VH-VL binders against q95uq1. Designs and how they scored, part 28

Target 1, 197 residues: q95uq1
Amino acid sequence: MSDNHEEESNVPAYVPGKHVSVDQLKQQDAEDEALKRYKESLLGTGVHAPKDDPRKLVIKEMKIQIEGRPDTIYPLDTKELIKEMKTKPFVLKESCHYKITLTFNIQHDIVSGLKQTNTVYRKGIKVSTEKHMLGSFAPQALAHSVTNPRHGWEEAPSGMLARGSYTAKVVFTDDDNEEHLSVEYAFSIKSDWKSDD
Short names: E, the ipSAE of ESMFold2; O, the ipSAE of OpenDDE; V2, 0.75 times the mean of E and O plus 0.25 times the DockQ between their complexes.

## First folded at step 13 (VH-VL; framework fv_indenebart)

Design v3 (at its last look DockQ between E and O 0.02; V2 from the best seeds 0.00; counts 0 for: pae O 14.5 > 2, placed apart)
Fold by ESMFold2, look of step 13:
Structure v3 (fold): chain C 197 residues (1-197), chain A 120 residues (1-120), chain B 115 residues (1-115)
Amino acid sequence: as target 1 above (197 residues)
Amino acid sequence: EVQLLESGGGLVQPGGSLRLSCAASGFTFSSYAMSWVRQAPGKGLEWVSSIKPSGGYTYYADSVKGRFTISRDNSKNTLYLQMNSLRAEDTAVYYCAKRYTKWGDYFDYWGQGTTVTVSS
Amino acid sequence: QAVLTQPASLSASPGASASLTCTLRSGINVGTYRIYWYQQKPGSPPQYLLRYKSDSDKQQGSGVPSRFSGSKDASANAGILLISGLQSEDEADYYCMTWHDSAYVFGGGTKLTVL
């Protein structure tokens, strides 16, 4: 598994420390205005999360963009939709250029050191794993998005040995190694498009 | 500064063989996809072949499939194009091009080119 | 039947604008394609300028002046390279490119003359 992605992050990684509430964090560091401004930018402007939904990370959609083809969009905002996604595979023509965007919300409190791990399987055997450090996120009204790759395109493999069915799992964990979400999906690599692909 | 220096061009009879080299410097060669693009005299650009960073996947234009082989040696920072069964239509300047990422996208740096002439 | 078609030549005056077209063949739609543009001066290799799919999916090459921009004309099924404030140094050949059917495909090129 030699595939590696060149990563770019627009947000600084959170420095590890004890997990503290927003109010306590501001009070603890009040005498250092530079650190205070940095922490406040990570915390956002106080968007409040629903009290009856304990999840910190809520997936909203997965979008597959293929050069020269219409986008394929999977809404994932219910548990039923997330569970059903692996039964509705998308198709990649061999050598096509594509990218995948995941859209999610952060609720309740800051998630520090969020990491995305994507693992691809072929016939039950792991064929690649990719890890991306995303940084720290505060609750906000607008959803966050992660696109892989951030620049350019991923290219589907080609040849008779590459064609077939694949499954994959994307997992989000934080710097305390808590798993916030996992999503399973499926795709196939084919030699040609069909009318319903 | 990114530099790509092609070599190995020359005059060859139809049916002959030639091996092109491209020496790379100024970037981490093993992290990027590489391509060959050619330009016949007085004509436009034509993509020939591409190779992923590891060398494990290769891609060819239909006009060269079965005759040309792209390869790379990451320990020498060198890209190669082995050209066999050459035809008059293969006469062109051959450019070595760095792709923007290992995934492809645009060709962000090009070499000077090396000239291949195939004539009877 | 070529995937991308460009006019062979175009001329414009210094300080004016030039609009270079890159037309896709019938049966495929420019709206779903990303169009790349390259400049080539005599005796030199091509240089990347920019790419355009939509206003939310575009990219300017590093060091490329802002007077170069991309767009599309959907009614003509064409990608457009706009060069405003033309300068003598803009005289060159211009190629469009896209990814189609598992290959990079170039247009035939347009020679831009700045008179």
Scores: ipSAE 0.005, ipTM 0.521, lowest interface PAE 11.1, mean pLDDT 81
Fold by OpenDDE, look of step 13:
Parts: structure tokens; C-alpha cells; sequence
Structure v3 (fold): chain C 197 residues (1-197), chain A 120 residues (1-120), chain B 115 residues (1-115)
């Protein structure tokens, strides 16, 4: 009996609908409580969009959380910082529990059907690809954050073959397959936190 | 220590042009958005223009749109404001301001300002 | 009507608390906005003090004394800068700022006099 832990993704089931502008959403009288909640979830608390930045999604931070270890935080508010991130790999001890949180702002309009694709490479060879449907995000004063996994922890690979240096690419795309963000980072899997191996 | 030093202010006739400069130091200039904010004599603050780190994106207040051009030279750590078709209402102290955009967008450092006077 | 409205002046005694208001225009909910505060002394540029959206979303400028704090009054639709234990050096102009409609908007400023 496979316990289908229905992870209640508090992300309202993204119904692929017609791109509705923030203005259109504001005008729609939500007679439907579900729609009202959806609108409230999307419209959040305030629209802050710099006019001098046409981007709809602006990454702000990547945070690596490792159980029992201090957080590693990468500020990503500039292109230079984004480029620098891949030169500063974080370390994962084999079999450690970790999760990654990306923080970003949405600007100008709602980004519908946001999907995160994570691809991991070792020595230039693709070793894994993970896709996460994140849902729709509206411009709001507070930055959005997405943590993977949403619940619990990811376990770092273990074993002699797992140890080494890795690179990863994170891409954010919407329902229209528009790429909003592409960032690369690096990490190493080690036998211990101090080992140079 | 972050330093911003404005220059290029002066007296100009209506319809004239002026170019302001802001020399930045004490931080990685190329990594931060920059802005101009002005203050008319005895008045409040007014945002004028902003430019992103790469210089590819610029934005202007409606009051200066089409007349002012913000630019930067990251190799020289310098911000510029080209002001054309100047008007009497453009008379102000012009401040160079560094932006902080990570957790909001505000001006965390300001220069001492340079005075622009537009008068016949 | 201006997006942000500040009283032109406020006076308070040394050691007292001063509450500076930044009222948002009708139809704009203050709860959704970050309010930024600046201090400007005569002959000097503005200095960043703090920002406040909520108790969970606030930030104090570097070197800014803890006697400066931000809050909101939802009933008044206003951001509040509270200065406790008022000092003579706190005499200055105070400006609120926010991002609205793709622009930085400043209040008109409040001149605080310490009597």
C-alpha cells in the first residue's frame, strides 16, 4: 500500500489559463472564493517594478541550507554576483541533508506557470535533471521564495563515485516557454567537511 | 568607505545644456545601480533618473524624460547626467546616489551634490 | 493628490518621542508598500535611516541609532517614523519615500524642531 502522501502543495493547482494581466485580475469580481484566494495569493501586498528593468523575474538570493551546518548565502542582485557564484562552490558532505532556496522578485506582470529546471553536470556531462512546477507569481513588495525540496531534505549522494566537483544550471521558464532566468552554481561532494579530496 | 563626488554644476541659460559627473569610490561601482536625485532650493527631494549596473537599462522621471540622459563608465567609476533643454524648474542641487536593490530599492549612499542654476 | 504626504513641521522636546507621519494617497494601501525614511540636515545630503513594510520586513541603516524605528498606522493609511529619546542632533528634515507606479516618490518632507 504505497502511502500516496499527497503533498498538499499549497500552491494552488496552476490551471493553465489565459494570461490574465494584473489589471484584469483586479477588475474581476471574484464571486468564487477559490478565485478570490487565488487572486489574493497572486496579487500579494504591493507591486514594485522598476521601470528601468524590463525583466519580469529578478533573482535576489540563493541559499543553501544544510542540516546541522551554517547556511551558505549567495547574493544575486547583480549580474556580476551571478557570474561570481559559480566560482565559489559550496561543499556538501556525502549523505548530508540539504535544501536550496531561491529568492526572487516578480516585476511588471504575473508570471504564469513558472517552472524551475535544475541540471547538474560533472566534468561537463549531465548527471541529472530535475523539473519543478512552481506555479504563478504576481508582482509583490515581498520577494518570493522557492525551496527545493518543499518539504524535508534532499540527501547528497554518497560513495566514492559521488565525490567530486559539480556544476549546476538553474533555468526558470513560464508557460510560454519564455526563459526568465538562467544561473549557474558549483558545488563539491566530499567525504567530510574539511577534506580536500 | 563609499564616496560619491558630483561635479559639473553651474549657471546656465534656459534652453542650455549641462553635463554632470559623479566619481564613485569605495565600492564595486559596476555592481550597483546608480541614480540622480535633485532638490530645488527650499523644496523636497525628487528622483530624476536611474541606471542599472550594466548601463543597458535607464529610467527617467516624467519631468526630465526626453531631455536628460543618464550614463555610466564603469571603467572610470563615473556616473553622468547629460541635461539638455534646461528649464528654470530644473534649478536644484543634484545628488548622485548609490542604489541598493537586493531587499528593496533605496538610496543607501549620497554625494554632497552639485548645484545647477537655470536662469536668464 | 501627492502619493505621499507629510506634515510640513513638527516640534518636540528633548527626551520626548516624535512621531512623523507619511500618509499615502487614498486608494493606495500602505500595508502593501515599503516606506523608506531619510534624514537631511542643513547643508548636507540626505541620509538613509530605515525601511519598513512590516515587523518581519524592516531594515535599519548602518550606524542609525536604535531610537529610530519604523511602523505603520493602517487606520490612517500612513507610515510612521518614531524617534524616541529625542536628541538635539535629531533636528532635521525627514523624508519618506516609496516605489509607486514605476517611480521613486518622496514625501514633501517634515521639518523636525527640537525645542
Amino acid sequence: as target 1 above (197 residues)
Amino acid sequence: EVQLLESGGGLVQPGGSLRLSCAASGFTFSSYAMSWVRQAPGKGLEWVSSIKPSGGYTYYADSVKGRFTISRDNSKNTLYLQMNSLRAEDTAVYYCAKRYTKWGDYFDYWGQGTTVTVSS
Amino acid sequence: QAVLTQPASLSASPGASASLTCTLRSGINVGTYRIYWYQQKPGSPPQYLLRYKSDSDKQQGSGVPSRFSGSKDASANAGILLISGLQSEDEADYYCMTWHDSAYVFGGGTKLTVL
Scores: ipSAE 0.000, ipTM 0.535, lowest interface PAE 14.5, mean pLDDT 87
ESMFold2 (binder alone), look of step 13: mean pLDDT 93; pTM 0.936

Design v4 (at its last look DockQ between E and O 0.56; V2 from the best seeds 0.00; counts 0 for: pae O 2.4 > 2)
Fold by ESMFold2, look of step 13:
Structure v4 (fold): chain C 197 residues (1-197), chain A 120 residues (1-120), chain B 115 residues (1-115)
Amino acid sequence: as target 1 above (197 residues)
Amino acid sequence: EVQLLESGGGLVQPGGSLRLSCAASGFTFSKYAMSWVRQAPGKGLEWVSSISPSGGRTYYADSVKGRFTISRDNSKNTLYLQMNSLRAEDTAVYYCAKRYSSWGDYFDYWGQGTTVTVSS
Amino acid sequence: QAVLTQPASLSASPGASASLTCTLRSGINVGTYRIYWYQQKPGSPPQYLLRYKSDSDKQQGSGVPSRFSGSKDASANAGILLISGLQSEDEADYYCMTWHDSAYVFGGGTKLTVL
């Protein structure tokens, strides 16, 4: 927003125009070393463009916050940890209030119009699909975090038809229709925190 | 069945131009990134260019930057490669390839290729 | 120096195993790279076989027999394609590929002869 930090935004915003790679930004300023140095400082360092990793979005953590209870935190730093999400379900008491925070790094390029699509299944049958626009994110050293819902809490469903085990798949895509990440996870809805519904 | 059908190859003099086309069928074309990969006679594979599903991002090998332009028309399920300032080193079979998933992932389907010969 | 280097040819007997190497350039560590493998028979386009980064990060191509497997030799700085129980139909050119420094890069290919 202000003072030449337009490529880094703390709020979701549309960033119009052609996607410009970190390499293209460096090339555009080759004629003026002072401008080149300034633009490189805005984009950070080499951590934003690893030579061995093409991913633009690298997931770090999923956190489930439940009103009145300690957070459940899943580190997702490795492929193994991501794959284990499906075998380590979290529990929601029916009617509880919760929110989910995802923490991730962006590398190589700005990711514009990042959208998550979360599909929930019960015994292989799709029971819901929700899409959330997350915004645009530039490469930087500090990880980005997004929380759903953005405000307030989500309420877990209740009743005997709602109780049980669920699987889910969350997919991240951008305005360019590129898929950046897909994570399968699991959870259950119970009548009480220790019940076997 | 996924099909990728290249066309537009031929014989051209150095400095000339050609436009390659790749007609896609058997999948939702607009959901997938596409690439061109070439193979010179008796030689190995060389990646040439890639384009994102919407066409908003394009990538090029250093050997073709500034000379080749990749594009796509999602309403016609067609991938293109405009090749300008052709050199003898561009002589190859050009394959149209479909990317499986994210940038940097493998090419799961390939066309039969179209031959470009740059000589004289 | 090429990013990926493969021997030009390899011969092995039916029923035996073939170990195809894909060596990364000095200064580039194979441990952090995902190595992809393709098979190409004469007159045909390449066909994807599998990818390997680690035992927790690997994937077999659809319809590719389990006798094809990937691994790495850290001391040789190389990706490995192992083909067990060789059949005559395995005779082909084999290419490794990786993503490096904003580009897809292929090895030069290995012609596997089964005799």
Scores: ipSAE 0.674, ipTM 0.856, lowest interface PAE 1.0, mean pLDDT 86
Fold by OpenDDE, look of step 13:
Structure v4 (fold): chain C 197 residues (1-197), chain A 120 residues (1-120), chain B 115 residues (1-115)
Amino acid sequence: as target 1 above (197 residues)
Amino acid sequence: EVQLLESGGGLVQPGGSLRLSCAASGFTFSKYAMSWVRQAPGKGLEWVSSISPSGGRTYYADSVKGRFTISRDNSKNTLYLQMNSLRAEDTAVYYCAKRYSSWGDYFDYWGQGTTVTVSS
Amino acid sequence: QAVLTQPASLSASPGASASLTCTLRSGINVGTYRIYWYQQKPGSPPQYLLRYKSDSDKQQGSGVPSRFSGSKDASANAGILLISGLQSEDEADYYCMTWHDSAYVFGGGTKLTVL
């Protein structure tokens, strides 16, 4: 009787604030210095949203960083590249330290309460789910980057049972339950970097 | 199978009001943005309004802004369009449409439509 | 001027190919826009056919025959819906759509007659 301790990650219940549009934010007289700073931090200089792209979140890149190893970078500018990523698994040596950075642009409006859900599968069976509250992101000239974990490194599982091929799905949802992005990737856990297992 | 069923259409006088409903089934309604698209008799398609999955965000065409209100009840899997201050030019078949995704912002499923006629 | 312009009608013979055009307004580069296509038969709602931005960014609707394809003509600043091997059941109205400046925009539609 394996007690599936669903670790309820105590992500504090983000009370979705009233969605304030960028336009509304621009019109609101920053009487509050804190709000002004928040606006300034969110509203970089006049980022013109593309008139031909309705997306609010546009992924650009996924970067796998492994301690002591070169970075693996997946460009994600097109649907084809996104699909291709799943066919190019990266390798994690057991017990290695790694982190994943996602780079994306925000367009048109503030994406509030952005949450990243990572689900890992082995042979079609769900093995883990992680949820990360990322926060709110405004359109800006520079792409946003989110790294998980935020601090330090994740340790790859070890042992004979951990080794093998995995697939993962990353989903970005906001506080309005809008799914902005869903991407799938693959990886393998191996005993060695050279092992063609 | 995805199904969208519009209702609430009818004859109304100029300046009158109507409320359209769209009953959705066959998909997780609360996960998808929904839209209204209309088609005047013998004319083309015109986007009217869209609403986010939770209903927190709404969008309107300029032609209906301030007069129409889109809403949804996710517990009932129902989309609504409150139409006030109706005009003759609002006469159309009104379609409920499901949006595919933020990546592909198109309408993948449509209802059969409900007819609204604004006439004195 | 409308963002998207379609010819009102087009006629073609069974087995032939039909090219439906969706011309973007001057000043808007078709190369950057994703064009969506819908088919509408009399008495029925529109049905999604396909979307096309580029050869690397295109999607076919579920159940849509491969004889329907999207392309662009940069010289004409137009999206193109190509229907190969025309069948009688292809007789319908065809609408192009795009997203532009915070709105969904449809073309005026083309009535395709299969003679």
Scores: ipSAE 0.183, ipTM 0.727, lowest interface PAE 2.4, mean pLDDT 88
ESMFold2 (binder alone), look of step 13: mean pLDDT 93; pTM 0.937
ESMFold2, look of step 15: ipSAE 0.672; ipTM 0.851
ESMFold2 (binder alone), look of step 15: mean pLDDT 92; pTM 0.937
OpenDDE, look of step 15: ipSAE 0.174; ipTM 0.719

Design v5 (at its last look DockQ between E and O 0.03; V2 from the best seeds 0.00; counts 0 for: pae E 13.8 > 2, placed apart)
Fold by ESMFold2, look of step 13:
Structure v5 (fold): chain C 197 residues (1-197), chain A 122 residues (1-122), chain B 115 residues (1-115)
Amino acid sequence: as target 1 above (197 residues)
Amino acid sequence: EVQLLESGGGLVQPGGSLRLSCAASGFTFSSYAMSWVRQAPGKGLEWVSSISGKGGYTYYADSVKGRFTISRDNSKNTLYLQMNSLRAEDTAVYYCAKEYTTWSGEYYFDYWGQGTTVTVSS
Amino acid sequence: QAVLTQPASLSASPGASASLTCTLRSGINVGTYRIYWYQQKPGSPPQYLLRYKSDSDKQQGSGVPSRFSGSKDASANAGILLISGLQSEDEADYYCMTWHDSAYVFGGGTKLTVL
C-alpha cells in the first residue's frame, strides 16, 4: 500500500556482554508491571479463549480508514475469513489518505516487543517493506488495536506506474522473532474510486 | 495429550546443588508460562517459581529467592530449576506445572507432572 | 497470618455430602477472589478440579464429575468445595488456591476420609 523505503525495528538488538542501557531497563520494568497487573486481574467474564488454541495473538479485524469516505472493515475472527482476505481486495484512489487498524486479542502470556512487518508485492515482486515497533501487550478482555500510521495519514502512490493490483502480507513477530500472525491481503490503486484502470 | 516429565531429583548434602528438568510435550511450549510447585513429606503444596513463555520474566517464592534459578529452553521444550545452597527444608517432591492463563483472568495449573524427589540430608 | 486456611481433616459417610472450607484471612474479602480447587490422592500429583468466583464466573475441570461444585460463604469469608454423593474414590487431600499479592497461594489442605 506504500512505496516507502524499508524501515528497521526500533527495538535494540541483543549484543552479548554489552551493558544493558537505561532505556532497556526501563522497558523491562514496564513489561514486568504489565505482567503483574495481568496476573492480579480479578475481572474474568465475557470472553473465554478456546482451551486448545495455542495462539498468543488472535486477530479479530482489519479496518481501512480512508479520509472522506466510509471505512472498509474485514472481520478476521475465523481461519476461513483470514484465508479469504486476499481474494477480497480493497481500492485506494491514487493520492488518497488512508490508515489501517488491526484489532486483536492476546492470550496465554504477555507478548513483548511486538513488531509489525508489512510487505507489499506487485506482480509477485516485492516493492516495499515497512516495519513498526508496536510494544508489549498483555492478555485482557478488551481487544487491542494498533493503527498505522499512528499519527496522521498515509498517502497512496500516484501516477500511471503506481496504478494496478497489489498483494501484501502483514506479519507480527516478537522480540525473540517468534511469528505470531501472518495475514495476506490485496488492494488496487486506481485513478478514480470506480474506475477500471 | 499434554505430558510433563520431571527428572534430576536425588540425594544431596546441605549446601549442595541440583538441577531439575521437566520435558514437555503435547502443547506449544513457548506459548505458556510454567511453574515449579513443591511438597515436603507429609505437608501441603508450596509454589516455588514461575517463568514466562519466552523466559524473560521469572518469579520466586521468598523461601528460595537468591538460591534457585528457573529457566527454560524452548528449542528443547524443557523447563529447568537450578537449586543451589540447598537446605534440609528444601526436601520435597518437586512438580512441574503448566499454567493456564487467558484474557478472562485465569491463573491456575491445568497440568502437573509426576514429580521428582529431592532429599537434602547429611 | 496465612492467606488461606483449611481444616486439617474432615470425615463423611458414603452417599452423604462433604463441605470443605477455605477461609481467607481478615482484610481480604472472598467475594472478589477466584478460588481454585485441587484433589490429590496418595502417591499422585494434584489434579485441578474447578474454580469458583460467582455463579456467573465458575468453571468445572475437564472430566470432573458434576457432583463436585464450588460456592462461597460470605459470612465466614470462605470458599466452599461441595462434594455430593460421596464415593470411596473421593477420599483424598483437597487444596484450595488463589492468586494473591503476586503469588500463588495454597491452603494447608484438608484430608477427606470417607467412612
Scores: ipSAE 0.000, ipTM 0.478, lowest interface PAE 13.8, mean pLDDT 81
Fold by OpenDDE, look of step 13:
Structure v5 (fold): chain C 197 residues (1-197), chain A 122 residues (1-122), chain B 115 residues (1-115)
Amino acid sequence: as target 1 above (197 residues)
Amino acid sequence: EVQLLESGGGLVQPGGSLRLSCAASGFTFSSYAMSWVRQAPGKGLEWVSSISGKGGYTYYADSVKGRFTISRDNSKNTLYLQMNSLRAEDTAVYYCAKEYTTWSGEYYFDYWGQGTTVTVSS
Amino acid sequence: QAVLTQPASLSASPGASASLTCTLRSGINVGTYRIYWYQQKPGSPPQYLLRYKSDSDKQQGSGVPSRFSGSKDASANAGILLISGLQSEDEADYYCMTWHDSAYVFGGGTKLTVL
């Protein structure tokens, strides 16, 4: 089993718990080639933030990956698409293995200590809450992607009590408890992919 | 497979100098910070020094500041520790360690070499 | 006072559970720190086991058995390494570590003996 340890590049200047702004990074003397490359790795070349969009986190896509099944992709480039997502539930077969990948851009500044809170509801009742520390993210040319679970798969609940329709709310907050994004989606747990349960 | 192989350890007199090397393989060397961690005989682990993947940032324990210099040659996949003004208390097994560091605030040593022994004695 | 303090030794029977503590210095809230754990067997380098900040922020090292788990005791201001179903091969030194004040800080280590 090739441990695909995705070689994450080391970020030499990052200190946990310390907020470093993009402006601060830009003001640092690039006398050190390593620092220059560090800045480039964080900010990319030619990264322009839209002047008319003050958001620091802009979601682009939610992808549902189910083992042995085609991916379900929700484009989230517009407010309308974000609102529409909850009206298009995806199906999870009971006991299936799945993971969710969120793709987003960071703009203007570094978002430090980004946390994802997932709350699942059934018939308006909260059934679960999960919190994931995602980390800190800087503006870059390529969108960021986070997958939950980070490794492996989540197993969908099984049994008669698990079957039904669910709604979920995902909230992104930083270490200052600033809410950057809130999105809702829906899904159903079924006994079979084709069943109208 | 990640491999770290330390060398350069030996016997040295107080006030002497020694240079340790660590040959790395099995990963993109320049993408990861590297560290030296030492262990005195019968004692615990002590972090000594760290260097960023590209070598632009270095960190030192207070106990070795001004005496030790960490460096790396990414073209050779090699980590170095220049140790000057050695003291008896520097006697230890010196481990080369690969760091795992991310923006998530994770900082730890995921791989370790077998170590090289440094003995400072009159 | 050391940032991290560990008991020098602990003994437990095969099949039992062992709880190794890593106490943070007064004034430092354990709840805000990730605690990393290493295992070191005689004549070998340390091996990474796991890290724990919270139940939602934890990681198991590759190849590390599930009988190893991390937790915290807020009342004791301590990180905890729990080894369930203790085996003879678990006899080793265990070190906790954290990142503090721009430095790696290790505990003094606990020698675990399996009797």
Scores: ipSAE 0.000, ipTM 0.556, lowest interface PAE 10.8, mean pLDDT 86
ESMFold2 (binder alone), look of step 13: mean pLDDT 92; pTM 0.934

Design v6 (at its last look DockQ between E and O 0.02; V2 from the best seeds 0.00; counts 0 for: pae O 10.7 > 2, placed apart)
Fold by OpenDDE, look of step 13:
Structure v6 (fold): chain C 197 residues (1-197), chain A 120 residues (1-120), chain B 115 residues (1-115)
Amino acid sequence: as target 1 above (197 residues)
Amino acid sequence: EVQLLESGGGLVQPGGSLRLSCAASGFTFSSYAMSWVRQAPGKGLEWVSSISPKGGYTYYADSVKGRFTISRDNSKNTLYLQMNSLRAEDTAVYYCAKGYRSWGDYFDYWGQGTTVTVSS
Amino acid sequence: QAVLTQPASLSASPGASASLTCTLRSGINVGTYRIYWYQQKPGSPPQYLLRYKSDSDKQQGSGVPSRFSGSKDASANAGILLISGLQSEDEADYYCMTWHDSAYVFGGGTKLTVL
């Protein structure tokens, strides 16, 4: 069942194109009405970014959604919170349906060709790697959000061999291979929500 | 239960300053964006300012930029709005509003408001 | 021109349906925007009702009756709040809101009178 993903942004769908800076984008003649609307939705005069923060991508939140369960939300506004997140694993019951949403701000300039790489480890061994092309994001007051999977749910592994503790690393890179963000989180797969497996 | 209690409103002369406070309870204050929204007498709603959960990001309406400063003390579960160079057009009920998300989204809870009157 | 425009007032009878419009400024495609709706009764702060971007991206506020629903009219470039089975307690001011140009923007509000 394709669960309706709730988009967290008023940003139009990304249209693949050339890398363009915010300034360049502002200077382009809007010959395409759709592009004009897109620009109008993304670009504004009221975008505020800290002058002392050179980062282009600033994570705000990670949300774990599990079907039939309350959401787990990690606030990530500070470096300390980011570091603390990996010490607070969330639980996935085997065979449960879940999805992860990352919320972030873009500041200073457009981040083009943003890719998300998720690597999962068990006992220090790489279990899986997933790469997602997210697209380009412009600075705006409304934070951006990306959910994986984009549609529907991911199913947690099942079985005795699947149960245990995991760590994961999420890395955001742009089309220039600049790393904008790296965060780590932890989770456990259990037979039951209350089990100490 | 989520509670937001505004204070600090009053009568002030043009060019004067006021500091509004909003005491928050019933939720993890440091996890949510907070905002100020005002309403002039007999008029509609106007967004004033927003601040991120940890105060790293602030946003302002053009009408208040350079004059107003939003801040928060998460240890006290309190939101602030420093208002300087007040104008007659700043006269309004000022509402403290909680963001539904850490980044904002919509305002899911509102205080009762505090009245600011700027008059000579 | 304001980003969001609402009629100043609307009247409807109990049991009828009321359709409140929130028109976006020309050049801004309503299809790309999430529209938020608030209800404000006299002497009270606003209350969140719902948000609507599309049928796949909509949310009802907690405790908000199902007779309140959101939609869009692309031809009119407008968000729509529909109140079915209008009740006397629905008499209030209704505001739409959106994100635009890196800011929250409210409509002017519509005063709904239940006759």
Scores: ipSAE 0.006, ipTM 0.546, lowest interface PAE 10.7, mean pLDDT 86
Fold by ESMFold2, look of step 13:
Structure v6 (fold): chain C 197 residues (1-197), chain A 120 residues (1-120), chain B 115 residues (1-115)
Amino acid sequence: as target 1 above (197 residues)
Amino acid sequence: EVQLLESGGGLVQPGGSLRLSCAASGFTFSSYAMSWVRQAPGKGLEWVSSISPKGGYTYYADSVKGRFTISRDNSKNTLYLQMNSLRAEDTAVYYCAKGYRSWGDYFDYWGQGTTVTVSS
Amino acid sequence: QAVLTQPASLSASPGASASLTCTLRSGINVGTYRIYWYQQKPGSPPQYLLRYKSDSDKQQGSGVPSRFSGSKDASANAGILLISGLQSEDEADYYCMTWHDSAYVFGGGTKLTVL
């Protein structure tokens, strides 16, 4: 859980441009061998994608790492698992240190300027929004992973006002404002791992 | 050296309004949730309202919901309580209180209080 | 139905012990709640004493004498503040508090008279 303010981005100003397909990107730079090699390494050299799955971003897993405790892992390989996420809340003890890692595949096209927006609700009312710029991702066989925070740990807030049950929605959009994924999840902040207060 | 100093109390008629202030010093105000707790003459303590460190979460007792608004100005280290549609039962000493932890917990520092009297 | 109920008054002799009760409403189990205690003397704001959930989850306020302690009576569904070795300065109002349903909730207070 974040502070009550939206996290402001520190990335350079980026002017969203037209979507450039994998084929168009290769054509644009075909004459420069060094740049072509760089772009091909980014693109994963023609990674196969299922034609019957139009999604550009396919979530695979959410992992919550808690310092000094076993990881909590949510497999998200199916639409059913994604929908079930909200019904399987995880617990953060107040003041614990944690990280969240999302693992996903990119298929069909490069996703440029991918941004994660995480909105937290309490009793149906929005109480915080965080935005993280993730960058550009090419299709490839190996899944991509992004971890927040990038370095160190987040610390769960402490105190009675922070304790309770929360729902959240994480949304992935690109620099064309296309939504690639939306996942709802739930968590609780508690005074102890087995506490109800 | 934590100090909380309430002001803005006074005599007001039923249906009137008052704005209470609490000047805070001796701690990083923007890092702590703040609360109002009141005590009617000769009566017990009643929690009124709380606000999160950055102001994004507000909490109200049922008895004041829709009539009172808690707010804060972190640039001025000041907590506020806007009280509208005042009733006789709102007559009390109003305390400004700080929780031990950033998002509350037990109230470790209290102001001296400011008196609100609602009478016709 | 009040969430926390305290007797209005209690008297005890100097040097004796006093048990102040804080009873939770039916349907709420004291075993899962953390109970906080405050002392208030006339003309002053309250002062935090201690909190208690279990013997492994309790905390004494800074500078609060060890003769103040917390416990629970599960059969009565109540938190207990025990004051042993009563002194005249222990004469005060005592409030229990908890966090319930997104609210700080105080009991009605007990006036302790040391006579």
Scores: ipSAE 0.103, ipTM 0.585, lowest interface PAE 5.8, mean pLDDT 84
ESMFold2 (binder alone), look of step 13: mean pLDDT 93; pTM 0.941

